# Designs tried in a protein design chat: VH-VL binders against AP-3 complex subunit mu (apm3). Part 12

Target 1, 249 residues: AP-3 complex subunit mu (apm3), of Schizosaccharomyces pombe (o94669r175to423)
Amino acid sequence: TNEFFIHVLERVSAVYQPNGKLAFGTVKSDMECKCQISGMPLLLLSLRPGTKLGNVRFHQSVNLKRWKQHPDQIEFIPPDGKFTLASFQTDFATQKSLPVVVEAKNKLDGRFEVRIRNTGKKSVENLKILITIPQALKSVTVTEGNYIFRASKYTHMEEGILEWSVKKLAWTSPALVLTGFLAPLKKDANSTEESSSYSKLEHLDLQYKLQGSTLHNFKVESLKMLNHPDKKSYKGVKHTIIAQNVSFR

## First folded at step 17 (VH-VL; from c80 with light chain D32Y)

Design c91
Fold by OpenDDE, look of step 20:
Structure c91 (fold): chain C 249 residues (1-249), chain A 121 residues (1-121), chain B 105 residues (1-105)
Amino acid sequence: as target 1 above (249 residues)
Amino acid sequence: EVQLVQSGAEVKKPGATVKISCKVSGYTFTDYYIHWVQQAPGKGLEWMGRINPHSGGTYYNQKFKDKATITADKSTDTAYMELSSLRSEDTAVYFCATEIGYFWRYAFDIWGQGTLVTVSS
Amino acid sequence: DIQMTQSPSSVSASVGDRVTITCKASQGIDSYVAWYQQKPGKAPKLLIYAASSLQSGVPSRFSGSGSGTDFTLTISSLQPEDFATYYCQQYEDYTFGGGTKVEIK
């Protein structure tokens, strides 16, 4: 079987402002390939014209001379089996927005609410929301999924990280909500008339997987076998976005 | 819709006391701080103090600690500010304000319309 | 007490002009700064929170920047409705800047 597969993996790290605006972010991308072509095929992968791969590292089989002349064309003789054709990094600010939005509210009685929405057109998988809890937690309720509280090993075991997990968040799903209750802080005889009985939540992190989408503007236009132009061995391109460290501060 | 509605304008003599109100609607009264801000005629904004309507705890600007007393009535969803020993210098518009945004929103996003207090002999 | 020094106290500008207002904190306050617009006889209106976050409904010509001690409000292209007084505020002690009146040139 003469087949060639490409899987573009985009790993995203980003920081968002409270209003949801991106402060900064990076995307590390890998073009993972699987070659099942007999013989010694000479392949030409053509990308959308104008595509720029930042800090790109190529597989040793890539013709770098041709790349320098044509930065949207990757010529190579693939090895058999699985290999990474290229790895590159791009500024997330120039990419499409991530579909998952987080909103959080703090109340004076120790209640807090975290709302998560999928604003995209595709479902996300293995969604995890990590919430830094600054004081003792009394209770948690979620509309969907499961939660685990991990007490800090270093801070009197009252502080920790609340992990909210959702296996799948459909794009058609209404917003999911986590409600938590903080225990009041022990009133130390402070000279201030009002000691805040409750700390504010200030940091949330997201992790999830999005299949079938790309943050990059690059598109594989074609894969050609230069030494056998009559043979079609291209089976398509798969895209996966992995949100690794998406922080809301 | 979230609204803060303040009581009407007041005219007082020196030495008198005035109490102005700020009625809250559109959200749970006890969920967020209520602040008071002074603005003298033609002058800038000055923060006076805040109250936690849930606990009743107050925190004042040192400048206004002896001038203003802030209270809250949970039964009527109303915050109050009492100004004592009024002087001509206390003539100003007084605003109530709240913070009902997200965790990271440190700002007064909702304001009352203001209450003019005039102190004249 | 944290002081907020706002400058300038007044600025004359024309429609279409770029206007910049600055606030300097007496000590580091991270990004806990808000900007307000106030028109005569009206309550202040929140424009920017968290130093650089635009409040919902506020035109994109408004922007905020800064961290630590130096903060800036920018109006990229002044519109007729933008003639007003602007205030910065730090959120540790809730101190306001002295205000900046933006007037018609």
Scores: ipSAE 0.573, ipTM 0.805, lowest interface PAE 1.0, mean pLDDT 90
Fold by OpenDDE, look of step 18:
Structure c91 (fold): chain C 249 residues (1-249), chain A 121 residues (1-121), chain B 105 residues (1-105)
Amino acid sequence: as target 1 above (249 residues)
Amino acid sequence: EVQLVQSGAEVKKPGATVKISCKVSGYTFTDYYIHWVQQAPGKGLEWMGRINPHSGGTYYNQKFKDKATITADKSTDTAYMELSSLRSEDTAVYFCATEIGYFWRYAFDIWGQGTLVTVSS
Amino acid sequence: DIQMTQSPSSVSASVGDRVTITCKASQGIDSYVAWYQQKPGKAPKLLIYAASSLQSGVPSRFSGSGSGTDFTLTISSLQPEDFATYYCQQYEDYTFGGGTKVEIK
């Protein structure tokens, strides 16, 4: 069998400001490959012309001289089985926007609401929302999925993290909603008449998986066997975006 | 649909007191602050104060702390603003407003239609 | 007390013109600024919140920018319905700018 598989994994870390603007973001990408080609093939992987891999680390089999001359071409002799061909990092700001939007409300009676919606064209999987709870949590309801509250061991207050999990969020799905109730804070004697008896939500983290999309607009144009041009090889390319540290503050 | 409906126009003499109302519908009255804003004829907007309809707590612009008293009635979903010792300078349109957006959205997104208070001898 | 200095107080423009209004805060207020449109005899209408977020239903020709102390409202191509008075507001203590009247040239 002459088969070669490429799985491009893009791991995203980002911080969004209250105004919805990106404050900071990085994408760490790995090209994971699986080689099932007999013999000792010399392969040329051609990327979309003009593609630039920033801060790239290559597998030891990569011809660095050729890459320096042609930064959109990777020449290598693959090992058998699974290996990482290349790892690289780019700024998220220069990439496509993420499709998941998170919105939250704080109400005056200690209730809060978190809304999540998919604004993209593809479903996201394994969605997890981590909500920092600044005080005691009384109750939680969700329109879909499951939740777990993990209390902090180090705080005098029943602070913790509320984890909301959804297996799949389709791009056609209406917004999902989590509603919670915070316990009132003990009023200090020096509190102003207007002071709120409740803390506000201020921090949310988002995790999910998106299949079939790329932030880098990464495209493999061709895979050629240079030492056996007469032999046909199968090329399969898969793309996955992993949001692992997307914070809303 | 969320609406703030204010009471009708008032004509008062100097030294009198007026109380205008702002009735809320379309959401839970106690969930969000109610604000009051003054606009004198041909002038800009000036924030007067707010009330927490849940707790009854108020916060005022210092300029209006002795002029305006803001209250809320949870049983009728209505906020009130009382203006005392009326002077000609108090002639203005008064608006109520609320913030029902997301907690990152700090803005008056819903407004009443305004109430004209005219103070004349 | 935080002061919002809005400029200009008035601007004459034609349909299709680019209009820019600025507000300067007396101290840093992050992105807690909103912009409103007001027409005669009507309540103010929210256009922009959080300095740069467009309110739902507002045309895309409106945009907001800025952080810290300097903020800007831009109308990329003025339309007939855009002739009105515009106000900025900060949300630390809810102070409004002095307003900008956009008039027909």
Scores: ipSAE 0.622, ipTM 0.812, lowest interface PAE 0.9, mean pLDDT 90
Fold by ESMFold2, look of step 20:
Structure c91 (fold): chain C 249 residues (1-249), chain A 121 residues (1-121), chain B 105 residues (1-105)
Amino acid sequence: as target 1 above (249 residues)
Amino acid sequence: EVQLVQSGAEVKKPGATVKISCKVSGYTFTDYYIHWVQQAPGKGLEWMGRINPHSGGTYYNQKFKDKATITADKSTDTAYMELSSLRSEDTAVYFCATEIGYFWRYAFDIWGQGTLVTVSS
Amino acid sequence: DIQMTQSPSSVSASVGDRVTITCKASQGIDSYVAWYQQKPGKAPKLLIYAASSLQSGVPSRFSGSGSGTDFTLTISSLQPEDFATYYCQQYEDYTFGGGTKVEIK
């Protein structure tokens, strides 16, 4: 076969407000390729004009003189099989936000509730929600997916991490809900009813994958084989966002 | 859709008692605190106390401890504040407000419209 | 209990002016400070929570900052509907600042 595949991966670490507004974050990106072209093909990858690749590191086969003259063009002779063509950083576009938004509440009877929804136009995959729990859990109910509680025995409060896993959150789906119940803290003989038996939960983290979207205006425009201009074997470009360290405040 | 609807204005004589209601709709009544706030004419806001409608437990500002009694009725989704031994300085607008338990915030999210209590001879 | 000293007590300002209002806590507190707007005859309206986070539907000309003892509400370009009284509140024991009335100059 005479095929070349490009997979652009954007790995996100960010802090969001609950309404989806970005507080701060970074994106680290890779162009992962698979070459199934015989011989020594000379390839020219063209990006959207004006694209800038921050702190870029290229595969050794890249013609750096061409890149310096035309920073939206990458000329290279690929190795056979899988390789990384470029690793770089990009800035968030000011209008782009991640599509998963969260509403999380504590209730006076020791319940807490986490609601998540997808505000984008693509399904969110492999969603994991991590909630720090400062005291014993009585029970957990989810509308979809699975959960596991990983207790930490380093304190007398039986704290731990509650992990909620959801394989797919479709953009048309209603909000998914986790409801948990905290077990009350036992009060000593000198305690009054003025003290709460339940700590307020304040933190959660998300992890997930989003296919077919980018957080910025980066795009692969074309791939040409310069030493065989009559042959066209560019077969596909895929984009994936990996949210791996996303929290809320 | 969340609403806190208070009872209407009251005119009372010195020494009387008044009981102000605050009916909750749009969420489960026992989930969140109900707070009470006084605003004397031309003056600022002053927090009076709160109730946990789930447990019935209360916590008062010391200034109002002997003046106000805060209660809740789960069957009608209504919180009450009773003011006893009314004096002219108790003339004020009284607000109820709810504190929604969001993970990352503390605020009085929703307020009642206020109830004017006038104490005059 | 923790006192919130709010200043100034009033501000005379014109449309388009930048207005700053401060609250100082009598002891160190976390950033659990809320800001409210109140117009005559109305209930207070939440503007800012957690010292710096905007409530849904509040215009972006409002901003909050601070931690520890010193907190600030800023209106970057005053609009006619912003003439009102503003209050800070701390959440360890719920005390309000004395209020700041923003008036037409």
Scores: ipSAE 0.571, ipTM 0.833, lowest interface PAE 1.1, mean pLDDT 86
Fold by ESMFold2, fold request of step 21:
Structure c91 (fold): chain C 249 residues (1-249), chain A 121 residues (1-121), chain B 105 residues (1-105)
Amino acid sequence: as target 1 above (249 residues)
Amino acid sequence: EVQLVQSGAEVKKPGATVKISCKVSGYTFTDYYIHWVQQAPGKGLEWMGRINPHSGGTYYNQKFKDKATITADKSTDTAYMELSSLRSEDTAVYFCATEIGYFWRYAFDIWGQGTLVTVSS
Amino acid sequence: DIQMTQSPSSVSASVGDRVTITCKASQGIDSYVAWYQQKPGKAPKLLIYAASSLQSGVPSRFSGSGSGTDFTLTISSLQPEDFATYYCQQYEDYTFGGGTKVEIK
């Protein structure tokens, strides 16, 4: 066929406060391409005028001199098939908020509860919630999805990991809930203090995917074939946000 | 909404005993600690102790260990603090507060309205 | 028995001023420090937890920082409703600072 596909992926590692305020983070972006144009096409990819790509690294086929003069234009001769055209970074502090919010509580009887919601306008996909568990785990229930607990001996870490997986969280869905019970630690028989049988759980990480969303105002405007200006190629452009490591404090 | 509602003001003579109540609503009473805090007139806040309403276990500030007794009644969702052998320096506002068990938070999230105890003549 | 030494004890300031309040712990502590606002005749209100995390519904002009022994509450642009007494608290043994009264100049 005579087509060129561009998938813009934004990979996010961030720390949020529970109220949704960003504490700090990074966004690393890739333009992953698939070339199905025959011959040796000389392509010009135009981005929205004024677009700035921070810390950019290009595929070896990119004309760097052209790019330095016009930073919103990328001229290249693509290899056949799949390749990464560019990798770049943006300042996360100016991006839009991430839509998954979490409320997580410990209770004095060793129960804990994790409640998640989607505050955005698009479905969240492939949601994983990773909870650090410093002691034995008695039981878990979830309102949706699946869970796996890996005790510390299987993680090669000092702590176990409880993984909660949800395939899709629609913005219209009610909050999803995980409830767990810690197994108590042994008490000293001579203690006169209240039981400290349960550690306070403090650590939670998220991973998920948002299709059709961008954290900043990035847009591919056009793709032109310079060495055959009378010939048109069709482009397909997709945007995906990958939350790789999103935590709270 | 989470609410902590305390008993009303008390006027006591030296040597008497007072028992202040703190009724909890808006969450399961046994889920979280209840703390007690003294504020003498014109003075700052001073932590007195806490109770685990699930187990009944207590932990006291050493200053108040022989003055205050903290208890909890699961059937009425109410915590109590009893002050014995009252003296004029025990005149203060007494607050209860709850510590919600959020994963990443240590704070007294919700406070009662306070109970004034006056020890005079 | 960790003492929290809060300074200043009082500050007179005008609307729009930046106000900085410090608490110093008598020994190294974790960063679980809370800040509270109290108005006369009222219960304290949580502003900041974990040294730097803003409680929901608290204006962004409030911020907290610090670690080890030194902790700071900052009001970036003082508003009329911010005239109150402020307390820090550490969570290893629950000790409060002595308070800082913020007053209209």
Scores: ipSAE 0.558, ipTM 0.820, lowest interface PAE 1.2, mean pLDDT 86

Design c91
Fold by OpenDDE, fold request of step 21:
Structure c91 (fold): chain C 249 residues (1-249), chain A 121 residues (1-121), chain B 105 residues (1-105)
Amino acid sequence: as target 1 above (249 residues)
Amino acid sequence: EVQLVQSGAEVKKPGATVKISCKVSGYTFTDYYIHWVQQAPGKGLEWMGRINPHSGGTYYNQKFKDKATITADKSTDTAYMELSSLRSEDTAVYFCATEIGYFWRYAFDIWGQGTLVTVSS
Amino acid sequence: DIQMTQSPSSVSASVGDRVTITCKASQGIDSYVAWYQQKPGKAPKLLIYAASSLQSGVPSRFSGSGSGTDFTLTISSLQPEDFATYYCQQYEDYTFGGGTKVEIK
């Protein structure tokens, strides 16, 4: 086979303000490649003109001299099989917004509700919502997906993390809702000050995958074999956004 | 739409008692805290206390502990604040406010229009 | 009890001016600070929550910042409708700052 595959993987870590606005974010991007070309191909990967890769780490096969002269071109002799051609990190602040929005509320009776929506144009995959639970959990209901409660290993308290998993959230789907019920705190008999029997939930994290989209508007224009220009080895570019740690706090 | 509607202005004599109301609409009354805030004429805001309408539990500013009694009626979705032993210094506008229980959020989101209590001889 | 010292107590400014109001907490607090705007004869209106989060419907010229003991409300370009009194509040024990009256110069 004479094939070359590129997978652009963007891993996002972000912190959102309570109003849903981005406070801080970073994107770690990898160009993962698979080479199935016989011989010693000399490849030229051309990126969108003007593309600049900041703080980039290249595979050892990359001709750095050429890249310095032409930052939107990567010349290299690929190894056989899978390898990472380039890795770089960028600020998320100037990037596209993430599609999953969250509304979460505490109730005084120990109920809490988490509502999630996909506001994008593509389906989100393997969505995980991680909710920090500060006290005993009585019950949970979800409109879709499954949930798991993981108790803390370090505390004698019944605190832990509630994980809500949704395999696929279509952009056309109505909002999904998780409703939880906290168990009341055991009040010390001597506390005269009426503290709420329920702690306020304050933290939520998201994890998910978004296929076919890019935050950096990264575009491969062409892949050419310089020593065999008559051979076509370019099979396309796959893009994946992975929300690894998207925190709301 | 969330609305807090308070009772009308009150004129009282020194030593009297007044009870002002705050009717809540737009959400389930028992879901969130109701707070009371005092504002003397030309002065700043001072937090007085809160009530958990679900449990009936109250928490007061120490300054107002002996002055104000906060209650809630679930059947009418109304919070009350009673001020006892009124003095001229109690002349003020009193506000109720709701604290919506959003994750990672603490604020008095919606306020009543205020109730003027005038204490005069 | 946590005290919130708000400064200045009053400021005279013109339309288009940058206005900065500060609240200093007597001790380190979490970023659970809110800012309110109050116009004469009206109830306070929430502007900022969680120290830096803009309330829905509030113009972007308003911003909040700060952590620990020092918190700031900024109006980037003062508008005629912004002449009012502003208050900070902390949510450990709900104490308000003393207020800042923004007046027309």
Scores: ipSAE 0.765, ipTM 0.901, lowest interface PAE 0.5, mean pLDDT 92
Fold by ESMFold2, fold request of step 21:
Structure c91 (fold): chain C 249 residues (1-249), chain A 121 residues (1-121), chain B 105 residues (1-105)
Amino acid sequence: as target 1 above (249 residues)
Amino acid sequence: EVQLVQSGAEVKKPGATVKISCKVSGYTFTDYYIHWVQQAPGKGLEWMGRINPHSGGTYYNQKFKDKATITADKSTDTAYMELSSLRSEDTAVYFCATEIGYFWRYAFDIWGQGTLVTVSS
Amino acid sequence: DIQMTQSPSSVSASVGDRVTITCKASQGIDSYVAWYQQKPGKAPKLLIYAASSLQSGVPSRFSGSGSGTDFTLTISSLQPEDFATYYCQQYEDYTFGGGTKVEIK
């Protein structure tokens, strides 16, 4: 009952290379908390020494003067229950890579193939692969998971987004494969021009969740209660990366 | 591993015909275009044409349309380029290359080793 | 068709130098431009695709940029193995640039 939980969420919106390296983008981070400590505790959250939070916005209970003097320390009086302690943004960390790699190919008979694998050390959860389909889609098969085709509202019913959902992509799994076939483009009745029957597919986006990892060296080191130092409390800390608007170039 | 292996060097007389082969391994032959590129001695690269090995359809650079004939043989996984009515200016190294259909790029990803054709009398 | 004018035609440079090679298209094109390295007696090797994307296994000293009509390959610190001829290629009709020979000074 005397507990404080911190969930650090890193939300990625970016362009990646096919090997999983972040090429360009933003990481929006939140420290979401749940306070189950009774009374009016004055808490001091200490981060890894030298940590810098970029473009940070704090909950109004945070002592900003102390933070400006010690940017790796956050002093606050939490409200009871759930609240957001801080929101901040970071640039790409050059030494970190995300674990999902993708190979995607068009073939001359209108077949396309998307292969995904996990090169990390933890399972990737709730993987969704979104493929822009610029013409009618004939068929799809997947080695694992489910798919749905969402037709475009603003064009002919032939175009849309193919969504492939995979609950879990384990590090030890072989590559998972989606294979699809495009329906050929309609021939102009009066044309003698030889046209390609198939547009090249060029767009693929990912969404997924990765527990227990960060894109930078952020770490919560300690949580102390300053106004009741003899009272013990339990600290739970969880880190999650959410890839939400990720494309490849 | 994808490989394109070309036939060996050729020496021909003016007016003759030569047929260069390009054998593909490491992927399904009909999946991707095969392109042909000329490099005259001391000169740059010049695109000649391509074939769709699935359909047999071809598309040529207009400069080479009356010189080159590009074909494919599905039974041997081999593309061919035939050069007709050879002249001394046709002396060059000829490359085949495959364009793998990656979603986010266009490139000649894998090249053959090149075939030198020498036209001399 | 679309001409790719590559300059300079030749560069004499020392190890450690920054080398810049440009290609100019005769009209506006998309950014599907590739750069190749070729050594004498060898097939071309892909370096850069989509104007700025680095091919797997290519050293990070190589970079590409550009859009519209103007495209650039940069070698930030020339190494002995980089002495070669470099070509750009555009993919609307497959035209190559004339080449740039990078030579030791």
Scores: ipSAE 0.560, ipTM 0.822, lowest interface PAE 1.2, mean pLDDT 85

